VHH binders against o13842. Designs and how they scored, part 34

Target 1, 320 residues: o13842
Amino acid sequence: MYETRDLTGNAGKPVDTNPWPNNSKIAVSFVVNYEEGGERSLLYEDEGFETFLTEAGLMPFPNRPVRERSIESCFEYGSRCGFWRILNLFKKHKVPFTCWAIGQAVEKNPVVVGAMEEAGCEVGSHSHRWINYEGVPPETEYEHIKKSVQAIQKASPSNSAPRSWYTGRASLNTRKLVCQVYKDLGLPQPFDSDEYNDDYPYWVADPLASKPGAEDDKGLLIVPYTLEVNDMKYAVAPGFCNSDDFYTYARDAFDVLYEEGLEGAPKMMTIGLHCRLTGRPGRFRGLQKLMEHITSKEGVWVATREQIAQAWSAKHPYKA
Short names: E, the ipSAE of ESMFold2; O, the ipSAE of OpenDDE; V2, 0.75 times the mean of E and O plus 0.25 times the DockQ between their complexes.

## First folded at step 18 (VHH; framework vhh_7d4b_2)

Design bb3 (at its last look DockQ between E and O 0.57; V2 from the best seeds 0.00; counts 0 for: pae E 8.7 > 2)
Fold by OpenDDE, look of step 18:
Structure bb3 (fold): chain B 320 residues (1-320), chain A 123 residues (1-123)
Amino acid sequence: as target 1 above (320 residues)
Amino acid sequence: QVQLVESGGGVVQPGRSLRLSCAASGFKFDWYAMGWYRQAPGKQRELVASITYEGESTNYADSVKGRFTISRDNSKNTMYLQMNSLKPEDTAVYYCAKDTTGWHSNSYTFDHWGQGTQVTVSS
């Protein structure tokens, strides 16, 4: 599946001069990663505490088999405060975001799913645990994928299963496992966002096909994500030092893509957010400014990733 | 728990054939590439043959190419090694092995060897 890499893509050519509804010059996808309650902890039978994307950045001490309450409580801020602050901003501006929710996190705070759906947001899956799945046995990952889908569906007032998938720290098995789980559950194939390599959605071969290009190859849609226009940079060095850093970088990214759209190459932009990061007041200001900037421009389509996937698939169906 | 049980080994004369079997349990057999290793006295363990999870592709060591055939029956959770035209240099303990990571990759890393089965080729 990953034995080959497409390093060419579209070779610098615009794929579509009008890929988005209403002749939009850019599709903007905000992603809210909801991870709180799914992070590593001895409470969850992990070997240590969470060290990824914390206020401490790189931990000055090694992981140990102890609970770090300071870390846990910072994650709790994300679910108790940060998430709602973010949600209210999007409600205020009447635009949606896509949530990638950790299954275990949803189980611990299922009210967030209904709140997001009520706000017109999309709830996708971030798998069951917020862990590195590289090296995890595929049987285990299969169960995690299944559990996350079921958790989100159960928490959904509409009984909606997640259509957007993003593991993040995925294994090479993840893509196929995800497709397999959805098939086994009798759900339509999701679209995959565990790629960071394009400004457009694109298709790959169906991981469950007998072989690429075969009759049973229905394709798999990739909607690329981003690790650079992402508030995760608050938690890395040198990273963002304050909300102006985040805002400026995101603004610049938007402006460049928007200008390209005006020139006849409308693309998509992704902005990654985390509840416990951007949700903090000191960092939240950056998102507020960004929202004002983006929504002030004409021809901007702020969309869920599902909407983007649908729009793209409609104009660019998979060709095996 | 992963279980791999080899069988079918024995003593044969050069030019004869043996068929080894590996019975697998404790994991999703059809999700993993499988392989056969062998270790002769005083030598390092070496890969003899490998097969993808669905049995679509096989790989062989140069020393056994054209003589050995690896296959699998996923419905029976069993892998086979048909060894034809056996030579004295094929004498070794043969081990069934499971890929560690699953579906992906054309370069497998194997683990979870069975107890092995002795194959002796002598006049």
Scores: ipSAE 0.337, ipTM 0.725, lowest interface PAE 1.7, mean pLDDT 94
Fold by ESMFold2, look of step 18:
Structure bb3 (fold): chain B 320 residues (1-320), chain A 123 residues (1-123)
Amino acid sequence: as target 1 above (320 residues)
Amino acid sequence: QVQLVESGGGVVQPGRSLRLSCAASGFKFDWYAMGWYRQAPGKQRELVASITYEGESTNYADSVKGRFTISRDNSKNTMYLQMNSLKPEDTAVYYCAKDTTGWHSNSYTFDHWGQGTQVTVSS
């Protein structure tokens, strides 16, 4: 699967059929990561505490097996306050987001799944734990993938299993394991977002097929994600100093892709959010400004990743 | 329980052939790379050959390249080592080993071993 790299993609050519409804010039995917309760902790038999994507994220901590309550409370802000502040903004504007939910975080606060579902948002999976899966035994990663699907489905009032997938800190085994779990559970193959390399969905060969192009190759749809139009940059270097930095960067990215759509090359854009980061009031102002900018434009389709995947595949089906 | 059981060892004359087998159980065999190691008396264990999870790639020690062939049959959970043109220097206990990281790992770390099978090459 990874023996070569695809450095070509579509070679800069626009797709020949606009897949977006109402002749939209851009599809916009807001993504809310719900991770709080899935992070490393001695409570969960991990070897230490987690600082990544917090106010302490740029400060390396000594490698000590202890709990750090101050940092734990930063995560808790995300689940207690930030998630709800963000959800309410999307409800007010009547546009959806896709959530990638950590299975263990859902188990510890299942009410968030129903709240998102009632608001018209998509609840996808972020695997079971918020950890680095490189080096995790494949049978263990398989079990985590399965547990995350089951946890989200159990918490769902509609008994819905996640259709969108993003691990983030994935192993080279992850993509094939995810497809294997979904097959074993009798679920449709998920839409995979563990790529950062294009401005539209694209097909790859089914990881479970005997070989690329075989009769059993049903394809796997990639819906790319982003690490740059992403509020993680409040907590990594070089990053955003204030909410205007986030707003300006995201606005400029939107405007470039929107203008390309006006010129005949409509694409998609992702905006990545974390409950404990953008959910803080000072950072939240940037998201408010961005929402006003995007919703003031004609020809913009704000959609879930499932909706984007379905629109794309309807007009650009896989050719094995 | 990860179990690796070697067989096919014995005493042979120089220039002859042997085929070793490793029966595996207790894990998803086709998810892992596998390897053969050997240890001669008084020497350290050394890698002889390794093979990826589907058998797509193989690696051999210089001392056995061209004479030994590693293979696997994932439907039978079995790995093999065909040893041709055997030399007295090949005399050792041969161990089957399982990689710990998975089929798409960037590196192999062999952490589970069989009890070994003796190969003796003498006139």
Scores: ipSAE 0.012, ipTM 0.478, lowest interface PAE 8.7, mean pLDDT 91
ESMFold2 (binder alone), look of step 18: mean pLDDT 80; pTM 0.817

Design j10 (at its last look DockQ between E and O 0.01; V2 from the best seeds 0.00; counts 0 for: pae E 21.2 > 2, placed apart)
Fold by ESMFold2, look of step 18:
Structure j10 (fold): chain B 320 residues (1-320), chain A 123 residues (1-123)
Amino acid sequence: as target 1 above (320 residues)
Amino acid sequence: QVQLVESGGGVVQPGRSLRLSCAASGFTFSYYAMGWYRQAPGKQRELVASITYEGGETNYADSVKGRFTISRDNSKNTMYLQMNSLKPEDTAVYYCAKDTEGWYRSDYTFDHWGQGTQVTVSS
């Protein structure tokens, strides 16, 4: 459901208490999507091959009940090469990212979870499959959510369950189902990123509460994500033609928010990445330039989404 | 219309093996958890084993752990129960079951059953 919309937010008012540590002027969340092995394929009993966010871009052709090895091969580049190239850059700069990890992708290549943990990165969940969950029966989506949490936890050397959540192509039921799975597993509620609508985290009513504002309403923290400061734009239109397009756009978004922070309104920013897209050497140059730009500035906090959520919650707790 | 058709039952001696099959139709098999139930003469129907939609997680009644193996082949819309080291107390009608279409559950609730297949273990 989502029968109501909040078109107001904070009505343009800056928050009255800086939530970021060390009086930082901006919190920056890099996100690495790890989707390779979760995409549509006849190997996984899907009806066709994957066509979204591929090198085919705007060249649509009929999806067929066959395997398309060229597309599968491009995804494999992400898991074989792109992931590692990106991870090594973050290790060089000593800053973390949050991963949206697809559970099935983790099952088929579990070593990536340990590598990310060792580097200080957060491994969040991207559900079990990389598919459109609109139209998936709720009981099936529940099982996907649970299986993704268990797959990530099983692959984790520290046995850690994901604390941050993003489905992307979600159903109207997804948010409540995610909270229900976490409750049933005895885990704290995750931080939800299936929104794109603010430069601050914000609270909504707990989907599991009897009603908004009731005594059982613990709140749910939303940590917004992005579809625009996102390398998916290499594979959609209008989009990025080269790595300088990505760099310039992301740099300008960072500079605007950083300047607002210097003027007393410190906010957060997200940068979305995909292993098979930015992991290509020609595109990777844009990420290198962006990393140098961001890490050269004072008062910048590059953090995981869990860290951002915790810092926000400490300064702006939920008031039911 | 949901249809579940069990096969593979029979009469066997203790210690022997049987493999049960459940052919499913009328729903998207790969979207649902499945289970095997059994009902012995004079007893209530009990869950024997369950399996998630892609086979990644299985659960077994304590009485069959280590002897029975549930599996599924989503490309053939078929679930299996490999029953090894059969004992006389395994004698029952075995039913294939489909998880419900409910939207909000923490445990599986099976609401569709097949017609059953008889398994008799006697010497």
Scores: ipSAE 0.000, ipTM 0.114, lowest interface PAE 21.2, mean pLDDT 89
Fold by OpenDDE, look of step 18:
Structure j10 (fold): chain B 320 residues (1-320), chain A 123 residues (1-123)
Amino acid sequence: as target 1 above (320 residues)
Amino acid sequence: QVQLVESGGGVVQPGRSLRLSCAASGFTFSYYAMGWYRQAPGKQRELVASITYEGGETNYADSVKGRFTISRDNSKNTMYLQMNSLKPEDTAVYYCAKDTEGWYRSDYTFDHWGQGTQVTVSS
């Protein structure tokens, strides 16, 4: 599946001069990662506490087999406060976001799924645990994928299964396993966002096909994500030092893409968010400013990733 | 709430034409493939025609190929079925249907059926 890399893409050529509804000049996808309750903890039979994307940044000390309550409580802020602050902002501006929810996190706080659906947001899957799946046995990952889908569906008032998938720290098995699980559950194929390599959605071969290009190859849609226009940068060095850093970077990214759209190459933009990060008041201001900037422009389509996937696939069906 | 309202049915003589319309609401119309089904008395409901999101592809049952044309106007959230050279065997209730999923696939499944419109072809 990953034996070859497409380093060419579209070779700098616009793929579509009008890919989005209403002649929008840019599709903006906000993603809210809901991870709180799915992070590593001895409570969850992990070997230690979470060290990734915490207030401490890079931990100056090694992980230990202890509970670190300070870290746990920071994650709790994300689910107790940060998430709702973010949700209210989007409700205020009447625009949606896509959530990538950790299955275990949803199990621990299922009310968030209903709230997001009521607000018109999309709830996708972030797998079951917020862990590195590299090196995890495929059988284990299979179960995690399955559990996450079921958890989200169960928490959904509409009984909706997630259509957007993003593991993040994925293994080379993830893509195929995800497709397999969905098939086994009798669910339609999701679209994949575990790529960061394009400004457009694009198709790859169906991982479950007998052979790429074969009759049973239905393709797999990729909707690329981003690691740079992402509030995760608050937790890395040098990273974002304050909300202005986040805002200005995101603004600049938007402006560049928006201008390209005006010139006849409308693209998609992704903004990554985490409840416990941008949800903090000191960092939240950056998102507020960004929202004002983006929504003040004409021809902007703030969309869920599912909407983007729908729009793209409608005009660009997979051709095996 | 998804709503599909069919219109344009009636009684016509063989060889005549009818144009059915389906008014859609409650979803982003342009994001979904649409289809027409029909059900004759004592027969199973069958797919008559389907059309993709923006009308790029159409499919027809063999029995209606060359006679029926499916189309859509996304600006009006409306799908059409132009039925020419009607035959008595075309007599049925015609139903508008929405694709279950909002993104492209080769095997469409349809839901959210309208109430249907009666088409009767008789001498």
Scores: ipSAE 0.000, ipTM 0.220, lowest interface PAE 14.9, mean pLDDT 93
ESMFold2 (binder alone), look of step 18: mean pLDDT 81; pTM 0.817

Design j8 (at its last look DockQ between E and O 0.00; V2 from the best seeds 0.00; counts 0 for: pae E 21.0 > 2, placed apart)
Fold by ESMFold2, look of step 18:
Structure j8 (fold): chain B 320 residues (1-320), chain A 123 residues (1-123)
Amino acid sequence: as target 1 above (320 residues)
Amino acid sequence: QVQLVESGGGVVQPGRSLRLSCAASGFEFSYYAMGWYRQAPGKQRELVASITYEGGETNYADSVKGRFTISRDNSKNTMYLQMNSLKPEDTAVYYCAKDTEGWYRSDYTFDYWGQGTQVTVSS
């Protein structure tokens, strides 16, 4: 896999049919990452404590084989407070988000799945642990993928399995493994968000097909994600110093894509959020401002990734 | 470079047993699923058995289920096929094969094959 790169995409051309409902000029996907309880810790037999996207992430500690309770406490803020603060904002504005939930985090706090479903939000999978899967044996990664799907489905009051997938720190095997797990569980292929390379969903060949374009090639829909319109920049240098930095950057990205949609090229946009980061009151103000900006505009469709995938597939089906 | 060397083939009478071995080198054996294929004269090559890299899951063709057992010893880089209650229909060249992508497939794709070892079941 990944032996070649697609540097062309649509070659700058807008798609010929707007798939967004009500002739919307932009489809907006808010994503809430629920990672709290899946991070590295000696409690989970990891080699050390978590150092990525923490309050200490600007000046990370040397890793060592001990617990770092302060970092664990910051993650707990995400699950205890930040998640609920963010969920309540989306309920107030009556728009959904997609959650990428870590399976182990769900096992340790399953009530969040029902709360998101009740609010009309989509619960997708972020795999089982919040770790770097590069270098993890394929059998172990397969097990993690399967456990995450089962954990989310078990916690779901509607017994729903996740339809959207994002690993983030993926291996070169991840895409094939995810498709194989879903096939083995008898589930429809998920929508894959482990790409950052377009403002449209797009099809790739089914990783499980005998070859690209064969009769058994049912395609795989890619729904791209973002690392730049993302609150991770509060914890990564160079990044956001305050909530206005996040707000103005995200607003400007939205305005550019919205204007392109008004001029005949309606696209999608993703905004990435983390419970422990934007859930802090000082940072949360930036999300509040952004939500008011986006929801005040005509022709904006705020949707889950499953809804975006379905709308796209209906107007732009895979052509093997 | 990947090498797979089969051994243990021979001529045996119906109802008897035979144990095939596959010695592997040139790759990290413990990271890959492995399989046995066979090809009788004039027939297509068919999967006989497969095993995950930790040995926890096995798969068998219906024609050999209950009679053949696949196993592996990762410390010796060797895979085995224990063939019990052999029938004339089991006469074939048996090939050891390495999975290209690891253990996660239910329908294995193999890029590397041995030379094969002949198994003949006759009175």
Scores: ipSAE 0.000, ipTM 0.112, lowest interface PAE 21.0, mean pLDDT 89
Fold by OpenDDE, look of step 18:
Formats: C-alpha cells, sequence, structure tokens
Structure j8 (fold): chain B 320 residues (1-320), chain A 123 residues (1-123)
C-alpha cells in the first residue's frame, strides 16, 4: 500500500478544466475538527493530559499522570462555545463545512451532530480517540474505527454513517482497516483524506483488493487535506501569532488557486479549523474575514468534501 | 477625518441606467460595511442597499431588488451603486454611508453621510 510513493502526480498537467458544478473556478472545503472530549486524559485511561494543539503550545514541562484543568477547560470551550460560534458563521453565510468528529467526543456531546446536519454540514469521522495510532495494535484501531462510525451514526438524526474519513495521526494500517470496518458493517466505502499531497482528488488502489488492478479493485478516492492552511498553526512555533496571520495566509492561498482557476485550472482548497482554536473570539475574527473574502468572489463553490468527492467521481471514475 | 464623496448622479429618462460612486477616505475602508441611502422630497431617508466590508454579503430594499446592484473595490476605496431600469419614484438625493463599527456583524448601523448626489428620473 505504502511500499511506493507517487512523487510525480500529474506532472504539472491540467487535470480537468471544469471539474466543479456551475463552472466554478475553485472548490473550497472548510473542515471543522471536532475533538473536544476525545483528547488525552486520565479520565479516559490515558497516561497523562493532552499536549497537542493547546493554548500552551509546546509544553514547557513534561507530561505527567495528572489532570490539567487548564487544558481540559480549554477543550471544553471548544465544544461549549467555539463550535457554535463557527457553526453560526457558516449558517449566516449559508455555506457548509465538513466536520471530522472524534467518536468519543460525539458520545459526550451528541447534539452537535444534529446541529451540523440541520445546517447542511457533513459529518465525517476522525476515529474514536484523538491519539497517535502509530504503534497501536491493529485490533485496537479496528475497534476504534468501528466505534467512531457507530457513535456518529447513532448521534445522527438521519442515522447517517460518515462518508469522509480522516484519522490524522494515522498508522500504516489505518487505510486498510477503515475500509475493512466499513465493509464489515455493510456500509459503502468511505473516501480518505489522510493525504496532503495534491490540489485535486485522486484514486488509489482499493486496499481490500487482491492486488492493484485486479477485478475486485474498485479503487479508493483520496480527497487531500492540508496542514498549512490550518488553524493548528496557532498552537505551533513558529506559527500564527494572531488572526491576521491566519487570514492573510489563507487569503493568499485562496487567491493563488482562484487565479489558477480563472486561467483554466480550477482546483480545490482546504481550510482546516479546530473549535477551541478558531472558535476563540480573538482568532475567530480571522475566519470572519476569510469568509467575507472568499464569498465576495464569483465562481466559488463552497462545498462539503462529500460533494467534492461526488463531483470528482462523476467526471473521473476509477479505472483499475 | 472621514470623508465620503458621491458622484454619478444626474437626470435620466425612465428605463435608463446610472452608476453612482462613493469615494471614501479618512478611515480603513476595507474594515467597514458600507451603504447607500436616498431621500426623496417630503420623505424620510431610507436604506437602499448595504454591503459588507469585503462584499461577501449584500442587502437591498424591496423597491430596488433586481434593479440595483451595490459593489465595492477596496483597492480603490470606492463603493458603487449600479442603478438599472430607473423609475420616477427613484428620484432622490442618494447618500453614501459608513458603518459605525468595523468588521463583520449581523446588524449594521450607518453614519458619516456624504453630501449626496441628485438622481432625477423624468420623462
Amino acid sequence: as target 1 above (320 residues)
Amino acid sequence: QVQLVESGGGVVQPGRSLRLSCAASGFEFSYYAMGWYRQAPGKQRELVASITYEGGETNYADSVKGRFTISRDNSKNTMYLQMNSLKPEDTAVYYCAKDTEGWYRSDYTFDYWGQGTQVTVSS
């Protein structure tokens, strides 16, 4: 599966001059990572408290087997305030986002799933725990994948299973395990976003195929994500110091891609968000400005990742 | 000092078009929502159209929907009002207005009115 890398891609060649609906010049995908309640804590039998994407940035002290309320309460702000502030913004502008929800987080606050569906947003899966799955036994990861799917489906008023998958800190087993779980649950194959390497969706071989190109190879769609147009940069050093840093970077990324679209190469753009980060008032202003900028342009399709996947697959079906 | 200068008004026949411009100075133009108001003789001043600070959202009075288009060019510190299919009832002094506060919000309040530009629609 990962034995080789495709470092060539399309070799700079135009992939499609009109890949999106209504001749859109760019497809913009906002992603809201909903992690609050799935982070590391002694409450969840973890060895310590969460150290990733916190207000403290890089922790100045080692992790310890203690509860750190400052960190916990910051995550709680994400679910209690940040999430809703973000959701209201998208409702105001009548555009959707895709949520990647941690299963455990959804279990602790299931009302968010219904709220997102009502707003026309897509709810995808971020696995069950917000942890590093490298080194986790495949059997354990399998169960986490299954639990996350079931948690989201249960919380969904429409009983919808997530179609978008993003683990983030994935293992080399993740992709295959995800496909296996969906198969075992009798669900349609999801599309995968654990890649950051392209401006277009693209196909890879079905991990469950006997071999690539075989008769049973139905492919797996990849919808690339981003780690650079991402508010996670608020919590890293060097990173975004204020909302203007986030805004200007994202704006510039949009403008470049938009211009390429005007020149005949419409691409997709991803913006990554976290409830406890961009959801804070001091950082939220950046997202407001970005939304205004993006929606001010003609020919912009703000879409869910599922919509992007559907549009792409319709024009570019997998060929084994 | 905040300054708003309207231009583009005039006398036209019904069915014709005009394009108004508002040149803004004395403040960070791109930080503020903007609007057009009009006042006809013997009537109160009324909101015609509004636009957010980067043009992502526009609002129109019912009487001008489908005929008028508000837009802005932040690089030129200028707001526009394209008026098509003009009617005699559109006759008024048109004023450019600035939002009292900056940035995005659901409700806007306008101030710092320009001198106005006369628009007359008559056969």
Scores: ipSAE 0.000, ipTM 0.234, lowest interface PAE 13.7, mean pLDDT 92
ESMFold2 (binder alone), look of step 18: mean pLDDT 80; pTM 0.815

Design j9 (at its last look DockQ between E and O 0.18; V2 from the best seeds 0.00; counts 0 for: pae E 17.9 > 2, placed apart)
Fold by OpenDDE, look of step 18:
Structure j9 (fold): chain B 320 residues (1-320), chain A 123 residues (1-123)
Amino acid sequence: as target 1 above (320 residues)
Amino acid sequence: QVQLVESGGGVVQPGRSLRLSCAASGFTFSYYAMGWYRQAPGKQRELVASITYEGGDTNYADSVKGRFTISRDNSKNTMYLQMNSLKPEDTAVYYCAKDTEGWYRSDYEFDYWGQGTQVTVSS
């Protein structure tokens, strides 16, 4: 599956001069990672407390087998306040985002799924636990994938299964396992976002195919994500020091891509968000400014990742 | 909630024409392939025609090729089936359907069926 790497891509050439609806010059995908309640904790039989994407940044101290309430409560802010603040912003501007929801988090606060659907947002899956799946037995990961899908469906007023998948800290088994679980559940194949390597969606071989190009190869769509236009940078060094850093960086990224779109190469842009990070008032201002900037431009399509996937595949079907 | 509402059916004599419409709501219409099915009494439901997201490709059952035309207006969230040179064997309930997966594929599967509209061709 990952035995080879495509380091060429499109070789700098525009893939499509008009890939998006209404001749949009850019497709903008906001992603809200909903992780709160799925982070590591002794409460969940983990070995310690969460150390990733916290207010403390990189923990200078070794992890310990204790509950760290300060960290837990910061995550709770994400689900209790940050999420809703973000959702209201998107509702105000009448644009959607895609949520990647941790299954366990949804189980603990299922009301968020209905709220997002009502707002026209897409709810995708972030797996069941917010953990590093590298080194996790595939059988365990399989169950986590299944549980996350089921949790999201159960919480969905429309009983909708997630179509967008993003594990993040994925293993080399993740992609195939995800496809297998969906197949086993009788669900249509999801699209994968565990790649950061392109400005366009693209196809890879179906990991469940007998071999690439075979009759049973229906392909797998990749919709790339981003780790740089991402508020996770608030929690790393040097990272973003304030909301202006986030705004400026995201704005610049948008402007560059938008200009390329005007020149005949409309691309997609991803903006990654976390409820407990950008949802804080001091950081939220950056997102507000960014939203105003983006929505002030003509020819901008703010879309869910599913919409992007649909638009792309409609014009660029998989060819085995 | 996905909704598909068919209209335009009726009773016509052989050789006449009908135009069916399907009004879609509850999903992004322009991002889904759509199709028409029909079911005659005592027969299995069969695909009549399909159309891709933006109407670039159409497919027809052999029995209706040259007589039926599937089309769509994405601005109106509506799909059409122009039925010309109707035959008694075209008598059936016609159903509008939405592609299940939501992206392009060669083997379409459809869901969210409408209530259907009756088409009767008789002398």
Scores: ipSAE 0.000, ipTM 0.216, lowest interface PAE 15.1, mean pLDDT 92
Fold by ESMFold2, look of step 18:
Structure j9 (fold): chain B 320 residues (1-320), chain A 123 residues (1-123)
Amino acid sequence: as target 1 above (320 residues)
Amino acid sequence: QVQLVESGGGVVQPGRSLRLSCAASGFTFSYYAMGWYRQAPGKQRELVASITYEGGDTNYADSVKGRFTISRDNSKNTMYLQMNSLKPEDTAVYYCAKDTEGWYRSDYEFDYWGQGTQVTVSS
């Protein structure tokens, strides 16, 4: 896999059949990343403190072998306040999100899984630690994947294993390792969101098949994610300066895809959120505005990634 | 060992209702899509209804739309088929089936069936 790049996709052609229920013109996936407690810290025997997607931005000095309590405190805001503020907004509007949860973060605050399940949200896996997996030995990454699935399932009141997968800072081995772990645990193959390259789900060859197109190739469903309609842009440059920047950008992205759906090409959209970023009150206003905009329109299906995957694959099964 | 046990069949007059149940064991029920098939004498087995593992998306054969409702209770490992406004054409053996793919339907094949339950609609 990855030996070549697929620069073609559907070559600009819409899919043949609207897969969305109720003849919806767009499927919208809100994603909440729950990362707090999985980030780098000397407390967890890492080599330094976390510097990615923090309130401090890009630091002008080298990371060093100390704890940085200010950064840890900002992450704690996400788990203590931001997560709950976001969850309550989705409950108020009676729409679900998909969470990608870091396994270690769940181990350290398991109540969030039950809260999300009660609200009708999907809890998927973000692997076990919030680190860069490029260069991590395959055996170590395998064990992290396995631990994250087990941690989430253990915290789940319904004993549910995660159904969706996103690593983010993945290795070239990650996709195959994830599929292998799920097979070894006796779980159905998950779908993968470690792609950013389309407005539709799509199939790739099953990484565990003997070869692409073989009889044992059952495919792997990709449900693309986003780095641009994503509140991480509050913490990277050039990015969002205020909540209206986030709202306006996300609204405009939604409106373009919604209009394309009205013209006969109904697509999907993802909106990425982080508890410690959009959960801050000043930024949260942007999410509130976006939610009002999206939920006021007819023909909009706000759904979990699992629901999107099932609706789409029912109309577009894998053909090797 | 995967087991699917159907119940609730019987003889009924046209226009009446029946509710079929499928008790599942030997696998994690909540991870798999499920379906009901039927086979009338001298006919091919046909899909009647299917339901995703969480119960949120359902599909029906055209011949039963609006009359039949599929549902599931994952806490009891049980799937149901509520059959209203029954017609003589609904007479068949009804089978509960488990999807091979789990969490999403990429190929929509069923790999296990029960022994079936007879539904007879006669006037």
Scores: ipSAE 0.000, ipTM 0.175, lowest interface PAE 17.9, mean pLDDT 89
ESMFold2 (binder alone), look of step 18: mean pLDDT 80; pTM 0.812

